# Ledger of designs, part 31: VH-VL binders against Protein phosphatase PHLPP-like protein (phlp-2)

Target 1, 227 residues: Protein phosphatase PHLPP-like protein (phlp-2), of Caenorhabditis elegans (q09564r761to987)
Amino acid sequence: QIGVSGSRGMKNKQCIRQVRVENTFGFIDGGSNSYMSSSICRFMTSYLKENVSMDIRSILLRCHCELGEEGERLGASVMIIRVHEKRLEIASTGTMSAAIARNQKLKMIINGRYEIDDDEYSRIREAHGFVDEENRINGVIGSSRQIGHFSTFPVVLPTHSYRNIQLNEQIEGLIVGNNMIWNMLSIDDLNSTFHNNRSPIVVAKKIQDQLQSYDYGGNSNILVLRR
Below, E stands for the ipSAE of ESMFold2; O stands for the ipSAE of OpenDDE; V2 stands for 0.75 times the mean of E and O plus 0.25 times the DockQ between their complexes.

## First folded at step 22 (VH-VL; framework fv_necitumumab)

Design u2 (at its last read DockQ between E and O 0.87; V2 from the best seeds 0.00; counts 0 for: pae E 2.04 > 2)
Fold by OpenDDE, last read:
Structure u2 (fold): chain C 227 residues (1-227), chain A 122 residues (1-122), chain B 107 residues (1-107)
Amino acid sequence: as target 1 above (227 residues)
Amino acid sequence: QVQLQESGPGLVKPSQTLSLTCTVSGGSISSGDYYWSWIRQPPGKGLEWIGYIYYSGDTEYNPSLKSRVTMSVDTSKNQFSLKVNSVTAADTAVYYCARDLYDYGDYAFDIWGQGTLVTVSS
Amino acid sequence: EIVMTQSPATLSLSPGERATLSCRASQDVYSYLAWYQQKPGQAPRLLIYDASDRATGIPARFSGSGSGTDFTLTISSLEPEDFAVYYCQQRTDWPYTFGGGTKAEIK
């Protein structure tokens, strides 16, 4: 069962988009650029349709390589999820996060809100980049791990996290969302919302409602998978 | 506290079925936190993961052995078992059962049985 | 499947010396790597998981490092009981495969 919810908030454009092709799901956060998210979404959709069995890690890299001229100054966070009979795969770069529900508890398995550690900081500096007081790369980029931003190479890299986890009867579902969802809502709140509602559609909707209740006016996008 | 112990015949004839059982003590096999695995090691060689079974009976096998391998679990006896069909000399090995902590891929085999040698010979 | 290559095949050292064991993966395995120790006639024992985390009860002289395709197990100062065979295992792609092992032997 699948539930999705996207909201522009008070913005004019949608910068976070989802893709679904069979058992593969894509999440694209273009930050403040709607064109980028749309472009990547379109590419990913067509590419997945033509390459259904391709490794999702390779697909993520392909998205990076196909950004064209816009990729010089723009980038995006990308998460790809593939659900198998016995396994769940997630490849992710950027600021999106995913939590798996197991035995009445949510556990973060992909954390796009990672703090820049000393090693990453050193890497960025060595590459002649900088991190500002708001934790932005070169003062404007949301993450040092994103596709695109070719002009900053090697400051921003398409470094991705990968999970390949076994599915079992205790697995109840998965929640995917952009960074602001996780910033504004606690894991406990999300856990309660997930387990108090049977429909993933309702879960996704309630999460959106909660964001609004906190006066969040930005873009948000949620994917809820439920067994 | 948790211990694993392999049991079964140490000699199997070619083309027959190898059958082993792992008995878990000091803990319940019905815990959802673990996958129960079989690993084998031919004499003087490295390690090969055969497959795992979950307490629910869910299994996954090494593709190299999938066609010949069957695992089962008996929660009432706190045991899980391995069967390998149509054995050859290549299946001669020390067979280990092991516990794999389920942490979404982040862990490893933390508890092993002592292993049991199975020799395939006519 | 992912091929794990360990080097050297044999490492001859004296007690008190530093041991450095290498494990290479044929493709990116991120940090999903475990190290095991096996003594003659015994089952393997887990040393390191997630590339750098020590298992419970493992002495501090054992340390794991690396990510991606290159990993290292370091024994800062070899004890007599450390002479054994060491295996790495990737846990990224199914099936999870082991390296061929490195035998640490006394010089």
Scores: ipSAE 0.882, ipTM 0.936, lowest interface PAE 0.6, mean pLDDT 95
Fold by ESMFold2, fold request of step 25:
Structure u2 (fold): chain C 227 residues (1-227), chain A 122 residues (1-122), chain B 107 residues (1-107)
Amino acid sequence: as target 1 above (227 residues)
Amino acid sequence: QVQLQESGPGLVKPSQTLSLTCTVSGGSISSGDYYWSWIRQPPGKGLEWIGYIYYSGDTEYNPSLKSRVTMSVDTSKNQFSLKVNSVTAADTAVYYCARDLYDYGDYAFDIWGQGTLVTVSS
Amino acid sequence: EIVMTQSPATLSLSPGERATLSCRASQDVYSYLAWYQQKPGQAPRLLIYDASDRATGIPARFSGSGSGTDFTLTISSLEPEDFAVYYCQQRTDWPYTFGGGTKAEIK
């Protein structure tokens, strides 16, 4: 009873992509670079088909290690979700967030919101990087934690977050999206949209419509899993 | 004031089945917000997680014990139970029941029973 | 399974001293680590969850730190009631596993 629905946003460029192989879902955000998202999508699809039981954390690291010469200056946010019968695994780098719906409440369980706390500022400065007034790393990079950006090492690191969550009958579903969704829409609005609609496709479309009502023209990608 | 209390025989013979019950008072076991666990501690040794159960009956067991362990829940009595089959002297331990808030892995065992010593001896 | 190693096995200190207890995981457990205190004849008591968050009712002298594989429980100034055994527990994957314990005893 897993339903999948997603939106690549309203732009012609396909910079945010999804992958599905068996019970594993990939979510790739290349920023403004459609080549990065497409390249990682193809690699992840092929690797998963050959290694269907491989630990999702290892797959995420392999995506970083197998970037070509474009990985010197460019990077991507990656989230991998594996749905088991009794549990849910999520591994993520970058600026995507995931929220789980349970008992009529939506709670963020992976926070990809781009905020740099004091410790991260200190780490970046000690690595001889800087953060500008728009929270960009070295003036151009939108996250201090994502794959790629080899030339900045150790300023941008591919450090990941991980969740291993019991799937009980109170779990209703999951919303995944890039950070703009969470910046522009309240958790209460997302919760209402999720719970007032049965179809994950309808939920994803309504979220997309809400973003457009605020005149957001960039890429967005919404993945809704529903039981 | 949620409290957990273990009950069951303190002496079990080898090869028999160890059976324990945990009674929850001051709260409801049928709350979907909690998982319920058994943990044991052999005398003078550390702690070993045995497994958990959800109020619906869903379980997860320590692989080291999985072939010999079953857990059950009785929501009408506000209780959950543990059975360990084919016991040996190695199963002698203090057995604790414990509550675990389902917070997506962000919490821990916040309420424990007093523990009950079970001795496996002829 | 994830092995949790605590050191030292025994920590001999006087009241008023600072205690530092170490817990090391055999693989990355991120921040999903808890600390418990156990006094003789009693059940364990939750002190710290999520590596650094104090449980309700736990005095401020208890603090947790660390992430990944290396974790520390610090007791800033030992009180007489703090002489007990301390256990860490990883909560990243099943089976949940505990460290072997650190006994804090009077010197």
Scores: ipSAE 0.678, ipTM 0.876, lowest interface PAE 1.9, mean pLDDT 88
ESMFold2, look of step 22: ipSAE 0.645; ipTM 0.861
ESMFold2 (binder alone), look of step 22: mean pLDDT 91; pTM 0.937
OpenDDE, look of step 22: ipSAE 0.689; ipTM 0.881
ESMFold2, look of step 23: ipSAE 0.603; ipTM 0.851
ESMFold2 (binder alone), look of step 23: mean pLDDT 92; pTM 0.941
OpenDDE, look of step 23: ipSAE 0.694; ipTM 0.882
ESMFold2, fold request of step 25: ipSAE 0.633, 0.654; ipTM 0.861, 0.864
ESMFold2 (binder alone), fold request of step 25: mean pLDDT 91, 91, 91; pTM 0.937, 0.936, 0.937
OpenDDE, fold request of step 25: ipSAE 0.880, 0.838, 0.879; ipTM 0.935, 0.922, 0.935
ESMFold2, last read: ipSAE 0.649, 0.644, 0.598; ipTM 0.867, 0.866, 0.843
ESMFold2 (binder alone), last read: mean pLDDT 91, 91, 91; pTM 0.936, 0.939, 0.936
OpenDDE, last read: ipSAE 0.861, 0.815; ipTM 0.929, 0.915

Design u3 (from s1 with heavy chain Y108D; at its last look DockQ between E and O 0.76; V2 from the best seeds 0.00; counts 0 for: pae E 2.8 > 2)
Fold by ESMFold2, look of step 22:
Structure u3 (fold): chain C 227 residues (1-227), chain A 123 residues (1-123), chain B 107 residues (1-107)
Amino acid sequence: as target 1 above (227 residues)
Amino acid sequence: QVQLQESGPGLVKPSQTLSLTCTVSGGSISSGDYYWSWIRQPPGKGLEWIGYIYYSGDTEYNPSLKSRVTMSVDTSKNQFSLKVNSVTAADTAVYYCARDLYDYGNDDAFDIWGQGTLVTVSS
Amino acid sequence: EIVMTQSPATLSLSPGERATLSCRASQDVYSYLAWYQQKPGQAPRLLIYDASDRATGIPARFSGSGSGTDFTLTISSLEPEDFAVYYCQQRTDWPYTFGGGTKAEIK
């Protein structure tokens, strides 16, 4: 079972896209640019339909390589999830996070909420980039690991995170969301919402309602999987 | 302290079935925090992962052995077992059972091992 | 499947020397790598998990480093009890494969 919810707030930007082909889910956040999200969505949908068994890590790299000239300045966050009978694969680059529900608790397993550690600061500096006081790369970019941004190479890299998770009886599901959800809601709030509701559709709707109660007008991208 | 102990015949004839049991003491096999594995080591050689089982009976096997291998768990006896069908001399090895702490798969490791039991396949 | 290659096959050193053991993966295994020690006639013992985290009770002279495809186990000053065979293992995907081992022996 899958619950999906998107923003309908005061902003009218369509910069977030979702894809499903069989057991594979794609989540695309183009930031403030709808071209990036639309382009990647079209490519990923077509590619998955023709290549249902292709490694999700290869698909993610292909999304980067298939960006046109707009990829010089623009980028996107991409997360691909493949659900198998006994395991779950996640490949991600950018600012999306995933938390897995297990044994009545939520734990974040992919952290797209950007925090630059000392090693990443060093890497960016050695690549002749900089990080400002607002944690932006070269003053404008929200992640040092994202597809696109070819003109910054090698400051912003399309390097991905990967998880291969065994699904056992304690695994109850997961919540995926872009940066806004994790900035506004605590893991404890999300845990309560997930575990107090059986329907993933209801969980996703309640998370969206909580964001709206904070008068948040930005786009959101929520996936809830529940067993 | 949790301890694992392998038991079973030390000698098996070719084409027969190798059967081993691992007994868990000082802890419960029914915990959802662990997977239970078999690993083997031919004399003088390296280690080969055979497969794991969860206390619910859920399994995954090394693809190279999957057609010949069955694992089972008996929670009432605090034991899990391995069967390898149609054995040959290549199946001669020390067989270890091991506990695998479940930390979402990738961060896991075999933190507790049995002492190992030598199984010789010979005519 | 992911092939793990260890080098050297044998490392001949004296007590007090630094040992450096290499493990290379055939594809990206991120940080999902463990190290084990095996003494003659004994079961393996976990030393390092997640590439660099020491298991409970493992002395500080053991350290792991690396990510991606290249990993190193370092023993800063060998003690007599450290002469054993060392195995790396990737945890990225099954089958969970081990390297061929590095034997640390007395010179």
Scores: ipSAE 0.525, ipTM 0.820, lowest interface PAE 2.8, mean pLDDT 86
Fold by OpenDDE, look of step 22:
Structure u3 (fold): chain C 227 residues (1-227), chain A 123 residues (1-123), chain B 107 residues (1-107)
Amino acid sequence: as target 1 above (227 residues)
Amino acid sequence: QVQLQESGPGLVKPSQTLSLTCTVSGGSISSGDYYWSWIRQPPGKGLEWIGYIYYSGDTEYNPSLKSRVTMSVDTSKNQFSLKVNSVTAADTAVYYCARDLYDYGNDDAFDIWGQGTLVTVSS
Amino acid sequence: EIVMTQSPATLSLSPGERATLSCRASQDVYSYLAWYQQKPGQAPRLLIYDASDRATGIPARFSGSGSGTDFTLTISSLEPEDFAVYYCQQRTDWPYTFGGGTKAEIK
């Protein structure tokens, strides 16, 4: 069962988009650029239709390689999820996060809100980039791990996280969302919302409503999968 | 303290079925936090993962052995078992049962092993 | 399947020396890597999981490092009981696969 919800925010720009092709889901967060998210969305949709069995890690890299000239100064966070009968695969760059519900508890499995550790900081500096006081790369980029931003190479790289999760009877579902969802809502709140509602559609909508109850005027996008 | 112990015949004839049982003590096999695995090691060689079984009966097998391998679990006896059909000399190995700690992260590994049992395939 | 390659096959060292063991994966396994120690006639023992985390009860002289395709197990100062065979294992994709092992032997 699948539930989806989102908001374009006050600017009415769709900077976060979803793709679904069979058992594969894609999330694209273009930050503040709706064109980038749209472009990647179109590509990913077409590519997935033609390459349904391709490794999701490879698909993510392909998105990076196909950005063209637009990728010189623009980039995106991309998360790809593939649901199998007995396992779940996730490949993710950037700032999106995912949590699995197990035994009435949510557990973060992909954390796009990672802090830059000493090694990554050194790498960025060595590449002649910098991290500002808001943890932005070169003062404007949301993550050092994104597709695109070719002009910053090698400051920003499409380094991705990967999870291959066994699905057993204790797994109840999955919540995926952009970073602001996880910044604004506690894991306990999300946990409560997930487990107090059976419909993933309702769960997604309630999460969206909760987000709107806060002073947040940006984009949001939520995917809820339930067993 | 959780302990695992393999049991079964040490000698099997070619084309017959190898059968082993792993008995878990000091803890319940019905814990959802673990997968129960079999690993084998031919004499003087490396390790080969055979497969795992979950307490619910869910299984995953090595593709190289899938057609010949069957695992089962008996929660009432706190045991899980391995069967390998149509054995040949290539199936001669020390067979280990192990507990696989899995928590959806990177912290999974075979953290507890049985002592292993040698199974020789010979006519 | 993912192929794990360990080097060297044999490492001859004296007690007190530093041991460096290498493990290479045929493809990216991220940090889903474990190290095991096996002594003659015994079952393998878990040393390291998640590429760098020591298992419970493992001495501090054992350390793991690496990510992606290249991994290293380091024993800072070999103790007599450390002479054994060491295996790496990837846990990224099915089937789980082990390296061929490195035998640490006394010089």
Scores: ipSAE 0.277, ipTM 0.746, lowest interface PAE 2.3, mean pLDDT 92
ESMFold2 (binder alone), look of step 22: mean pLDDT 91; pTM 0.940

Design u4 (from s1 with light chain S31K; at its last look DockQ between E and O 0.02; V2 from the best seeds 0.00; counts 0 for: pae E 10.0 > 2, placed apart)
Fold by OpenDDE, look of step 22:
Structure u4 (fold): chain C 227 residues (1-227), chain A 123 residues (1-123), chain B 107 residues (1-107)
Amino acid sequence: as target 1 above (227 residues)
Amino acid sequence: QVQLQESGPGLVKPSQTLSLTCTVSGGSISSGDYYWSWIRQPPGKGLEWIGYIYYSGDTEYNPSLKSRVTMSVDTSKNQFSLKVNSVTAADTAVYYCARDLYDYGNDYAFDIWGQGTLVTVSS
Amino acid sequence: EIVMTQSPATLSLSPGERATLSCRASQDVYKYLAWYQQKPGQAPRLLIYDASDRATGIPARFSGSGSGTDFTLTISSLEPEDFAVYYCQQRTDWPYTFGGGTKAEIK
């Protein structure tokens, strides 16, 4: 079962988009740029339709390679999820996060809000980039691990996280969302919402409502998968 | 302390079925935190993962052996078993059962092993 | 399947020396790599999981590093009991595959 919810926020810009092709789901967060998210969304949709069996990691990289001139100064966070009978695959760049529900508890499995560790910091510096006080790359980019931003090479790279989740009867579901969801809502709140509602549609909607209750006026997107 | 022990015949004839059982002691096989695996090692060679079984009966096998391998679990006896059909000399190996750590979908490693049992395929 | 290649095949060292073992994957396995130690006539023992996390009860002289395709197991100062065969294993894709092993032997 699948639940999806999103908001364009006060500016009515759709900077976060979703793709669904068969058992593959895509999330694209273009940050503040709706064109980037739209472009990648169109590409990914078409590409997935033509290459349904392709490794999601490769698809993610293909998104990077196909950005064209727009990719010089713009970038995006991309998460791809493929659902199999006995496993769930996730490939992710950038700032999106995912949590698995097991035995009435949520646990983060992909954290796009990661702090830059010493190694990554050194890499960025060596590449003549910098991290500002808000953990932005070169003062403007949300993550050093995104697609695009070709002009910053090699400061920003499409380095991705990958998870191959073994599904069993103890796995209850998955929550995916952009970084602001996880910044504004605690894991306990999300846990409560997930387990107190049976419908993933309701779960997704309630999460969205909770964001609004905190006066969040930005763009948000939530995917809930439930058994 | 959790312990694993393999048991079964040490000699099997070609074309017959190899059958082994792993007995788990010091803990329950019905724990959702573990998968139960079989690994083999031919004499003087490396390790080959055969497959694993979950307490619910869910299994995954090495594609190279899938057509000949069957695993089962008996929660009442705290045991899980391996069957390999149509064995040849190539199936001669020390067979290990092992516990596979599992947490929220993450499969970490084989943290507990049995002592292993040698199975020789010979006419 | 993912092919794991270990080098060197044999490492001859003396007690007290530093041992460096290499494991290479044919494709990106991220951090999902385990190291095992096997002594003659014994079952393998887990040393490291997730590339760098020590298993319970493993001495501090054992350390794992690396990500992606290149991994290293380091024994800072070899003890007599450390002379054994070491295997790496990727746990990213099925089937799980092991390296061919590195034999650490006494010089």
Scores: ipSAE 0.553, ipTM 0.846, lowest interface PAE 1.1, mean pLDDT 93
Fold by ESMFold2, look of step 22:
Structure u4 (fold): chain C 227 residues (1-227), chain A 123 residues (1-123), chain B 107 residues (1-107)
Amino acid sequence: as target 1 above (227 residues)
Amino acid sequence: QVQLQESGPGLVKPSQTLSLTCTVSGGSISSGDYYWSWIRQPPGKGLEWIGYIYYSGDTEYNPSLKSRVTMSVDTSKNQFSLKVNSVTAADTAVYYCARDLYDYGNDYAFDIWGQGTLVTVSS
Amino acid sequence: EIVMTQSPATLSLSPGERATLSCRASQDVYKYLAWYQQKPGQAPRLLIYDASDRATGIPARFSGSGSGTDFTLTISSLEPEDFAVYYCQQRTDWPYTFGGGTKAEIK
């Protein structure tokens, strides 16, 4: 059972997109760029329809490689989830996070909310990039790991995280979303919302309402999967 | 003032394709803030949502009609269109186009409707 | 698919009376329910969205309430122009399904 919710908030355009083809789900966060998110959404939809069993890590790399001239200066965070009968896979690059519900508790399994550590600072410097006081790469880019940004290569890399999770009786579901959800709401609040509501659609929409109650004005995108 | 106008034939023969166009005036279909929907109402009966299209070309169709329906958008003409293939007498209805907000968290409703156009399927 | 059931099918009331229209969903739709008014030969008109929020330009005599599966549209004092067919619509999950309608007619 799957519930999704998304909002542009106070933005003029929606820069966060969702894709579903059969058992495969894609989440695309273009930051402030709605053209990039829309373009990746179209490509991923078309490619998945032609290649329904393609490895999600390969699909993520294809999204990077198939960015045209717009990919020179623009990029996006991408997360792809594939649900099998007894397991689920997640491939991600960028700033989105995922938490799995197990034994009445949520646990983060992909953390897109990161600070650039010493090794990453060193890598960026060696690649002739810089990080400003607000952790932006070359003054504008919010993650050192995203698809696109070809003109910065090798400063920003499309390197992905991958998880393969066996679904046993204790696995109750999954919450995925952009990092603002996790910044504004505690994992305990999210856990309560997940476990107090049986409908994944209702869970997703209640999380969205909670963000709006904090006067959050940005884009959001939420997926809730429940067994 | 945003307005929607349906256009197309009022009479279609069985097994042929019904084609309708909705023209948007006083606003832009390319704004990205709205879904654009078709809804139909058989004479004396209730309302049935057919599907929506986003300005990017993304669509979602009612499963009951999905095998026979296509929608398209022409942003240069500020129009979106509906095709229903292989029509029968059951497809006789008033067809409305409507505007909906593209905002999953604040799912408003169809706030602007066209006046509707009756399409009759008969031999 | 979420089935929306409206009752009664017909309300026979006089101007000035209070009308109460019911809409029930086959599944939890939270608050995402809209109400529309339709007069003969006209397109539907949005009255209420999110179960209780009046659309722009809708008179205060129209109010909506409910959440989950049971919803109500109330017209506090019927005016002659309020005799029409009313439809509810769930907007939680596609296909966005409508109820069968409640006809408000002059007694």
Scores: ipSAE 0.006, ipTM 0.553, lowest interface PAE 10.0, mean pLDDT 83
ESMFold2 (binder alone), look of step 22: mean pLDDT 93; pTM 0.950

